VHH binders against Formin-like protein 12 (FH12). Designs and how they scored, part 18

Target 1, 299 residues: Formin-like protein 12 (FH12), of Arabidopsis thaliana (Mouse-ear cress) (q9c7s1)
Amino acid sequence: MASNCEKMLSKIKIPLPDMLNAVLDLDSSAVIIDQIKNLIKICWSKEEMDRLRNSAGGDKEVLGKCEEIFGELMMVPRIEPKLRVFAFKVEYPSRVSDLKMWMHTIIAATKEITGSVKLFRIMQTSLTMQVLRGSNVECGLDSLVKLCDNVYLMHDFCKLLDFGNDLVHLEAASRIELETITNKMQELFDIEEEVNDEFLASENDGANFVGYRNVVHDFLCTIDGDKQLLNILYAEVGGLVNSYIAEYPSGVRFKEATNILTRFVETFYKSREEIERQAEAEKEILEKRKMNIKQNGNL

## First folded at step 4 (VHH)

Design s38 (framework vhh_7d4b_2)
Fold by ESMFold2-Fast, scan of step 4:
Structure s38 (fold): chain B 299 residues (1-299), chain A 129 residues (1-129)
Amino acid sequence: as target 1 above (299 residues)
Amino acid sequence: QVQLVESGGGVVQPGRSLRLSCAASGFTFSSYAMGWYRQAPGKQRELVASISGSGGSTNYADSVKGRFTISRDNSKNTMYLQMNSLKPEDTAVYYCARDLSPEEYWELLQEYSGTFDYWGQGTQVTVSS
């Protein structure tokens, strides 16, 4: 608490009453999130304040200011839940934006993978050729990993095939954990429940909190609309991931599959670049040799 | 034993429609992606359309997009290809195909089965003026 109070005191650009007014107005533009998190921590630690008060080595001036701040905070009914609601509102647009981006990326990548005739043909050909050559390969995805170690087959595939723009979202999707999306969705819904609980409890706060109740209600309406959209996107992600598992009946999880495909595509283009570089180098050597023959022949 | 039996082929005039069916047996139908391939005499076999095990995802060759629709009924172990606005260029033998499992590739490696075939016998589609 004392360290949190010191940190808050050093960061106070706005007086505490003005900060509390911003919290009650849900004005996320007025206050930095770090200041709100420090206030929440102060609410957690009355016992710690009592322990510090009994310490002879403590900064008594700082402790006095912390006690004053705690006293002001406790004058507001359910101040800790109100601070958490405000913190949630400050972070809310970023949380929703991240979830939308992650889910749209997975949807796009999955449609690109299942829609790529070129990828399907590469996987089938790679699997067949490697199995017939005595490789212990379990599925098309495993064959792509092993193909990266076979210079001759990779060179042949680089000459015959081109992904173009078929898999543009694959790399971005490979960086996304499905469990992270599930956890972040659950976290968002748990916080929404806490906001609703605070809204209902605020009916008992009296006439001075009518304005607060109105802005919390408006925020809950915004959350409900976003929740409906996010649930639709989440259901689509789930459906596409299940479809992907059914198409590729390997025990490989979606993230591992996208990682394998990303590494394959990277290796494929790197191999193609090296083949082109070698062809250019051979052409330059041949041109130099032709020039030397012509120059020496003219002498 | 994996068995794929195509039906619904025939002779039709340009602009008409045909519906192909593929009856599957000997494997868990809903666990496998399936597709329709076609081959005209003297031409390479090409993928026409594919569908995921659940039916949630489909893919089509550019030459048939907007004209053909692939579907499946997992309760009947049957896959379909609805072919609309048929053109002379669609004349080919149409094959039902199932994706290979790791076990089937492993059998090929061991030369265990020697007779593995994931293709049906084919059904002829002729579009004539």
Scores: ipSAE 0.000, ipTM 0.086, lowest interface PAE 20.4, mean pLDDT 74

Design s39 (framework vhh_7d4b_2)
Fold by ESMFold2-Fast, scan of step 4:
Structure s39 (fold): chain B 299 residues (1-299), chain A 129 residues (1-129)
Amino acid sequence: as target 1 above (299 residues)
Amino acid sequence: QVQLVESGGGVVQPGRSLRLSCAASGFTFSSYAMGWYRQAPGKQRELVASISGSGGSTNYADSVKGRFTISRDNSKNTMYLQMNSLKPEDTAVYYCARDLSPEEYWELLQSWESGFDYWGQGTQVTVSS
């Protein structure tokens, strides 16, 4: 049960006072996130510490060190919320960067799909071939992979069709789930709420915490600015995805549509490469036959 | 303009044979794959058989394999469908069609002028029980 404190002692190499000073300064360059998470776990183990203090026996030196650490932590008003705010600041840049990257990727991919004349031509050809063959089901994208099995259409598409070069963000977009973006946006808003709650509560901490309150306020201003940008991007994602669904009514969700298109692009270029390899092999056979004829004097 | 004219349909008893012909004009016949499609009353049009421009490759619907044979004579710009062991289920209007390139399908779909007919008028085949 003392194992949480023991594990913290074995992993933490920065003196506790120095770490607490970094937390109160919101200096994310001074400590590593794992050290902060270990301190949060110690705060959660208050009942464990109280029980260990009241138990007879045990390693008194280790227990004494754990009690000293806990005592130092509890001298800071609302130490657990302050540690969580610090953890949020350490992880914040990567959270925002990931959301921006995912949303920009979806936006770019959607614009590439709707703006590609070559892809539109391929999709319309696929739909027309289904109708010509008596299929009125209107499956939209479902037949695109099957189109690569049609040797006549693959020959007609030729090396001159470079539609895949128009869809540079498609593969990356196919790996992103829209629900993940929504969940991560909600997590960021929950983080903002917790940081704001601590900012407000810290008003009553006294004169020694004015510096802390100022750096927390600066962090809140940063979050608010990023939130405004992320909300704009999120609205654009929603608008473009809805436009795609309306234009290409396959009954397939956007993430499944991008997966189908990604597989189609991959299959298309594989099929074209196979046709190229067969053509090259046939050319080599023809050249060998011509050389044999020359050697035998028939030409 | 592409023109396709089907002939050879009629009324036959089960187990008998018919030979359909499709006379083509308005394009370089040997450069295009062609096919036979059929449509029964109240059902969608389905591919029956197809043949490459050279005649070296053929494909058949599972329901007609072993009974039907597609062929072409590029010197006469004509495609044929030999139908043996006919069944009541083979009753349909049979259509001749030319495969289009992606560019031709794209132009057809975008065009305000419908001057490109890649379907024939059809020929009725009725297998009476």
Scores: ipSAE 0.000, ipTM 0.137, lowest interface PAE 15.9, mean pLDDT 72

Design s40 (framework vhh_7d4b_2)
Fold by ESMFold2-Fast, scan of step 4:
Structure s40 (fold): chain B 299 residues (1-299), chain A 130 residues (1-130)
Amino acid sequence: as target 1 above (299 residues)
Amino acid sequence: QVQLVESGGGVVQPGRSLRLSCAASGFTFSSYAMGWYRQAPGKQRELVASISGSGGSTNYADSVKGRFTISRDNSKNTMYLQMNSLKPEDTAVYYCARDLSPEEYWELLQSAYEGTFDYWGQGTQVTVSS
């Protein structure tokens, strides 16, 4: 039976000295994130290693290797915080890219929804159709829900307007949870705080760590710049979302509204595609009849 | 007879302001939502700003938000677009449009008309120097 230490050792592909050099240089191109996370897990207590050594039936060779790695790691001051800072650096570009993409998507979709006169006219037309048919409809958004359930009305309706080009970002936005953006923004700021704490603590590491301190400082400067941009985007998301929700009945959430609109867009274009397919089928029948008349010499 | 007449276009330097006006006649102005669209050469017509019949709700394209303000005076049957901090990329023909009434929407729906159901003005040219 393999121990947790054996599982971690099997995942280390780069020699420890090379990996530690990459960590101290914050060289995110040199190592795989899983290797760093495994090293963080290896920073467990001496007592656990002692218990494993005294265990009957344990793999003594593997335990010796784990103790050797632990010993080398503990020679570096605050190695666990340094490994966490490095892990943050490796994952950082993806975290920022994701946040920017999600927020730009929400901003674009919200502006497309609120700025589309075609969508506004569609909602008014839908509301009018439902009211004229005797349906109990309270608002444009509610009318779109009912329209999706009526295939014949949708077929008549989708012949009138093409608005899909106005709502390019809607589908992508419907997959984004606002709470996730808030949580990921908080995680990023927590990361900045932890990196700053390590930067300040590194003053006591001695002259041999001046290079490390400089690269950590550079990383902090990068985070600060990105934080400024992300805060601007986040404020814009909040303002647009709040403005959009204020236009609808009490209790309608942004996610609910975007889901209704996404379903409407999907149903609308599915219905339009069905109509186009039917028209093409009729053209094919007419063309085949013309060919048969030609073939038979019966014009 | 629905008529929409735009005015206020012209040639201006970047950073300057223009105010567009749309005079409406032939319908009950306060009963219809109105909008400003623009079309640059070789590009599709895009919505710039829209305003509800009462004037209580407004919407803006992201490229103009914070710079342009749409308003209306229902007593004068006139809609306005205040354009501040103009940029070369704002160069386009600007069109005034009104939405159809519910009754007009129903009539056109039954006719199976393919296009948009708004009424358009003739347009007014706005040119911003590079």
Scores: ipSAE 0.000, ipTM 0.108, lowest interface PAE 14.6, mean pLDDT 76

Design s41 (framework vhh_7d4b_2)
Fold by ESMFold2-Fast, scan of step 4:
Structure s41 (fold): chain B 299 residues (1-299), chain A 130 residues (1-130)
Amino acid sequence: as target 1 above (299 residues)
Amino acid sequence: QVQLVESGGGVVQPGRSLRLSCAASGFTFSSYAMGWYRQAPGKQRELVASISGSGGSTNYADSVKGRFTISRDNSKNTMYLQMNSLKPEDTAVYYCARDLSPEEYWALLESAESGDFDYWGQGTQVTVSS
């Protein structure tokens, strides 16, 4: 009959006073995020602690330690919001880095796609040729879908060009959901609001929390600056995506377009490798034929 | 030298018929799919009908299905378009086209940018009016 509180206590690796000092200093280098999340769960476990007090079961020494820790936590004004603010700060650099990476990837990929004369020409050639061959194709993207299913036609296209490094961000961009970026941006706004609420409420915590308020304010300033930059990137993503999609028939989604292009590029390079392998095999056959002719001529 | 020469166009009343011919030279005719395109003033050029090199497969635009028939005579290097039940909407310049290799289409796109000629014939005018 081990409690969730007992299991969580076994995961605490540093002394509670040291953890609380790190939380109040917003020192993200001093503690592991899992330990902070365990403290948040302990704050939520009041109902379980009340249950344990009213039962004869369990380790009385462990129960006493759980109550002692809970008592120490509750001595800090709004300890749960303070732990959440600390958790936000620990996870913050990664969250911002991911958003910047995703948005820069989409911006780079969209610019690569719209700036690629080679890709434009392949789509035009593919579309025109397939229409002439009687295929009912609606646009360049639709023609690339059908081209991927025609091995012989694809082999011919592999002879025309080499994309090289022209579309280097395309595969990475195809893995990114625009909705995920929107949701993660909204999460940053929600986090900023929660941090600001705690900053305002901390005014009533007394003189011993002036240092805490100063580091929370510094964190808010950092969030505001990053949010301004991220909003600029987000607006650029929206503008580039909308401009790109406007060139295609109504209803084409960015994810659909990037998936088609990614499949085309992958199929193109796989076909190029196959052509190279076939050329080597033909050279080997020719050499064996020459050797056989030489041997037969010697008779 | 690839040459495509269209003939058989003219002015006809609605409900009448015309037969277009395309005489081809300068390539192995039976090895290439062929098609008929049309372009009306102020509209994009559209595929009307296509036929495989052997003549065993044909394709038609929805607007002409059941009214037009594409055929070819590989012994005469000639492709035909039989146009029945003509409508005013069929009024256009009709172009004969040979299917191109990807290299030929690539070269065509490059030459179009430089102002050089394409592989389409001169076209034949079809006008459906009273």
Scores: ipSAE 0.031, ipTM 0.410, lowest interface PAE 6.4, mean pLDDT 79

Design s42 (framework vhh_7d4b_2)
Fold by ESMFold2-Fast, scan of step 4:
Structure s42 (fold): chain B 299 residues (1-299), chain A 129 residues (1-129)
Amino acid sequence: as target 1 above (299 residues)
Amino acid sequence: QVQLVESGGGVVQPGRSLRLSCAASGFTFSSYAMGWYRQAPGKQRELVASISGSGGSTNYADSVKGRFTISRDNSKNTMYLQMNSLKPEDTAVYYCARDLSPEEYWELLESHYGSFDYWGQGTQVTVSS
């Protein structure tokens, strides 16, 4: 508590009344979020707030800077919830943007994987080949794991196939955890409930807070619209992931499947580059030998 | 018509060496990966070693790593398996094989016929105490 007050005092660039006015206007452009978070922490001490309330009737010159801050904060009804609403609004666009990006990446990658005729045929060919050789392979993905550890087959596949732009989102998707998306969606909805609770409670604040309530209501309308879109995207992610897992990698988790495919594609292109480099080196050696023979013959 | 002919098998004592050869004809040898498989009585056929068409890449079963060396001579259309420190467990019929191209495997899958005959006749290796 005292440490939070001292930290905030050392970073004050804007007068506290001006910060509080920005908070009540939900003006995220006017205030540094770290200062608001420090004020929230200061509000967590009920004992210190009660002490300041009892002392606020006295001479302000007798009180320390921390006590002055508590005094001004206590003049605003439900100041802590109002600060939390402001902090949520400041961080909200980034939270929503991240969720949309992650979910779109997974959707794009899954559609690319299931829509790639070349990848499907490579998996079928690899699986069929290993089964005909008497190998114990469970599915196409299992066959690709074994293919990555066997350079002979990889060289054959590299000569005949090119994924081009088929799997452009695969690597990005392999870095995303589905559980993280689920958890961050839940956090967003929990915060929405806090904002709604503050909106309802603010009816008791009086006429001076009508403007605040209007801005909070506008924010809730924005959240509700985004929530509908995010739920649609989340449902699509779930549907595509479940469809993919059921069809291709029986017993394999989505993260594991995308990691296998990412490693396969990386190994495939690394092998192709190596083959092309070796072919070019052989061509250069042959050409130099031809030139040397010609030069020696001309002597 | 693809033909693969193995040679170099025999009976040896544990710890000794053998070199197997596979002479190939009927296809562009340098364009295909090749492998050595073996089958012991009552067991499934297993891959022992494989080599890329250029010879630049090789792969080995864990049971033979450090003991066996696969190589090829594309000018002679011949693949070799140098087998060192032979063990009784290495006793098997050794088969030379040409891997199918991905396109040939796709065609095989779509045809619903049995596998193409890309195997040699095999050569017996017996390691006896």
Scores: ipSAE 0.000, ipTM 0.155, lowest interface PAE 16.7, mean pLDDT 75

Design s43 (framework vhh_7d4b_2)
Fold by ESMFold2-Fast, scan of step 4:
Structure s43 (fold): chain B 299 residues (1-299), chain A 128 residues (1-128)
Amino acid sequence: as target 1 above (299 residues)
Amino acid sequence: QVQLVESGGGVVQPGRSLRLSCAASGFTFSSYAMGWYRQAPGKQRELVASISGSGGSTNYADSVKGRFTISRDNSKNTMYLQMNSLKPEDTAVYYCARDLSPEEYWSLLEQGYAFDIWGQGTQVTVSS
């Protein structure tokens, strides 16, 4: 499209042939991703460019440059798949890094939850207190839900326990959707498939593309290794999550359990701040009364 | 149908060795990374060792490095765990696992049934 070509033209610092050489070398250090994405869109937009050329209202100088760019792109066999492979390589390290970060966060949070003597004591105390008060509660998590719904009960509970936040990864983990990890892992599988398809198809490009095939093969080896390690990490996440949810009644999902705990931690701290604020206000009132009594006694 | 069958567990004295085997069927064995997990009573399931599809890369938990060796024979569709210098702390049920597609793993996990895909397990007990 002319708009995509115009965006590329506004940021051109490297000639198109040099950019294409970087693509064929899979040299991600030489080109910014938005320029590559614009070139991909141009490959899909020949018909749109033809329509715009036939319009009297179009910017004819921009359209002329777009047509020149399209012509140079079409000199490379399967240029669009090659641009897509390059875009994948540019974005690939951050995709892997994000997945590792999310999975390590879930692992850390799950280990904090299951290893927390403080949380175990909290759940036991909450459950016991509510059972003694005649509440129909089924488990520790259910007791925490009911505790969060009752301000008076929560304030009484806060007087029984001091809880420092040892669950440092809980909030971060509560913001991670397991389905997002699943979808991002699937994206890596799809990327590998597309890169492999281009690698195989490039065998028909001729002798001048042997170097390209070699760098694509190197990238495939990198993807395969990372994918295997990520799947092993993913299995660890799954094992820990499964062990965690197995401690709760049938039908409680990881996200639901994590949300309950996050809400409890937030509500507990808010209640403690309110209790401390109230205690400080009470001390101030007592001090003012003590001062007034002393002044009246001295007069 | 994907099947993983563990064998080779037993009761042994500290310092002895055991070799676990995992026989795989229903998938292209050499295309998948595989691992050994273990779970002791009252503890979380932990990854013990993993191996790439080709067998060229291996990874080990810190607690077993230098004592355990993971290997595979792609011609026999079998993965092994050679366990040397066994300690009482190694007492656990050992599970064979294949790396899973995201859909397979998370669908089962969300339902609370992920353990079914990891094989039935084989008990290893290290005691006097």
Scores: ipSAE 0.000, ipTM 0.149, lowest interface PAE 16.9, mean pLDDT 75

Design s44 (framework vhh_7d4b_2)
Fold by ESMFold2-Fast, scan of step 4:
Structure s44 (fold): chain B 299 residues (1-299), chain A 129 residues (1-129)
Amino acid sequence: as target 1 above (299 residues)
Amino acid sequence: QVQLVESGGGVVQPGRSLRLSCAASGFTFSSYAMGWYRQAPGKQRELVASISGSGGSTNYADSVKGRFTISRDNSKNTMYLQMNSLKPEDTAVYYCARDLSPEEYWELLQSGTYYFDYWGQGTQVTVSS
């Protein structure tokens, strides 16, 4: 695609040889990722460029520049895999950071939930109140669901308990799918495999690529170290999630439990605000009534 | 068969020291990162310390930094936790754990299983006067 060549030529003033040197140095600070992605698309689009060239009324100057770029790229052995390795290097820190953040969030939220004496007392009070009122409830979590579905029941409950929200990671954890973590870890493993494949293939590139091989090897060592840390975090997540499931045996999945708790916290505070607003309005009415009685009476 | 056996727990007074050991078998010890976890009554398991396969990198929970030291002897297939200046809050069952191999991690990803099966039986540490 000619559009990719045009975007590359218009956005950065870095000559292609300098860009390729940055790629071979794995210098992620030197080049904008969008330009590398455009070069990758150019590598995949040889046949499309040929079709565009042969079409009547094509912009011959733009196509000529694209072909010149393609020719320079193809002088580098396995340039497309090398560009992908560079793209992986650029995006790598954010991928690792996201995985660490998601797993730490789940760990923190699970510890907050299971360690919360306040939440245990809330569930116990909710369950007891509803059972005493003749409601058929299965467990503490089920009682919270029913509480959220009945505004009058929630208002009565708010009068019995004061709850300070110390479940600070709960909302963030409720937005995280465990399957997303699994998929993103798989993507990281796929990236490692591609980088390793390119490292092994580069052994035959000759003397000009010794520096490249050393930088790719350094990147693989970084990935290996991060993978060890991520596996430790993932094992901790698994252990905590398993402990959570064992503690709440109602058959409720971790995601469903965090959603129920998040909805409860939100509904509880909304109900408290409404009760406080109504109490303030009632106070104003009573104050006006008292004032009218004192003014109308011959006291 | 992966086996992890903890030892060295006991009852000690506050301010004293204990050294925990984890003897490993059934896998190439030096190829795996390892860690110490603990679980106090009524609490979830928490990571105390971890160590890379080579021993070149270590990590500690904030609550134990400066007091505990993790180490390993790859020639003896053994990992250690030196616990100094023990506090009543350190009272827990301490567990030795092994990180996953690439193959085991891949199997876990494929199965959708979200738990860790490579734990020892644990060793009790009680800090009381």
Scores: ipSAE 0.000, ipTM 0.125, lowest interface PAE 18.3, mean pLDDT 75

Design s45 (framework vhh_7d4b_2)
Fold by ESMFold2-Fast, scan of step 4:
Structure s45 (fold): chain B 299 residues (1-299), chain A 128 residues (1-128)
Amino acid sequence: as target 1 above (299 residues)
Amino acid sequence: QVQLVESGGGVVQPGRSLRLSCAASGFTFSSYAMGWYRQAPGKQRELVASISGSGGSTNYADSVKGRFTISRDNSKNTMYLQMNSLKPEDTAVYYCARDLSPEEYWELLESGDAFDIWGQGTQVTVSS
């Protein structure tokens, strides 16, 4: 509690009445989110504030200011839920943007993987070769793991195939955890429910809160629209991941598969660069040899 | 062009020994891993033993470890399988096989046609 007041007092702040007006207007441009989060923490019960006063070991001036702030906050009905609704609105655009970006990345990467005839063939070629050479390889992905550890074999494959830009979203997708998307979708829905609860409860706040209720309702309409679009994307992610598992029976989870493929692609291009450097060096040696032959022919 | 010719098969009693030979021609023998496969009646072909191109690395099926020894002589383009302590369950047609290059495996997958990586086979029968 005292630490939350101290943080608020030590940072750039707007006068409390102006801050509360911004909260009731849902004006996310007017207030710093850290200040709102500190106010939420300050909304502890009077009993807790009384307990802190009685146990007292902190700055009496800071504690006095915290009590004054608490008193002003309690003049607003359900101030804590109202502050949480405001905090949600401030963070809302980035939450939705992140979810869209993550899901679009997974969708793009999965389509690139399942659509890559070249990748499928290299996995099958690698698996067949290693099995016939007596290697204990269980599946195509496991064969790629072992291929990455065999420099000579990898160099041969680099000469055979060119992925180009076929797997452009793979690396980004390998950094995204499907469970994180699921958890963040659930968080968004839980927060929407909290906003709706506050909207309904605000009906009892009186005529002075009609404007507040209207802006909360507008926000809920925005959330409902975005939720429908996010659910469509989420269903597409689920469908594509399931299609991948069915098409490439590897015994590994999707994240493990994308990590293996990312490592393979990185090793492949690293090996290709080395081969190209060696080819350029050999070309330079041959050109110098040709020049020496021409110069010696003139002698 | 590529030929693999197996020899040394026959009928032997349990506990006896037999040595199979595979004579290879038409490719750079030392550049390819080689293996012995077998196929018993009603079963699919299975790997028995394999050997790297240099001969420095070998692998064996668990059922033959300690009994069979694979070797090769790159100067003679020949691979061998020394089979000791033969059992009735070792009864099968034994096939000599060469590995494919990555390019040959790519062509196989592209065409859908199987390359001839197998010899004609040699029958090994272990019976009392």
Scores: ipSAE 0.000, ipTM 0.274, lowest interface PAE 11.5, mean pLDDT 76

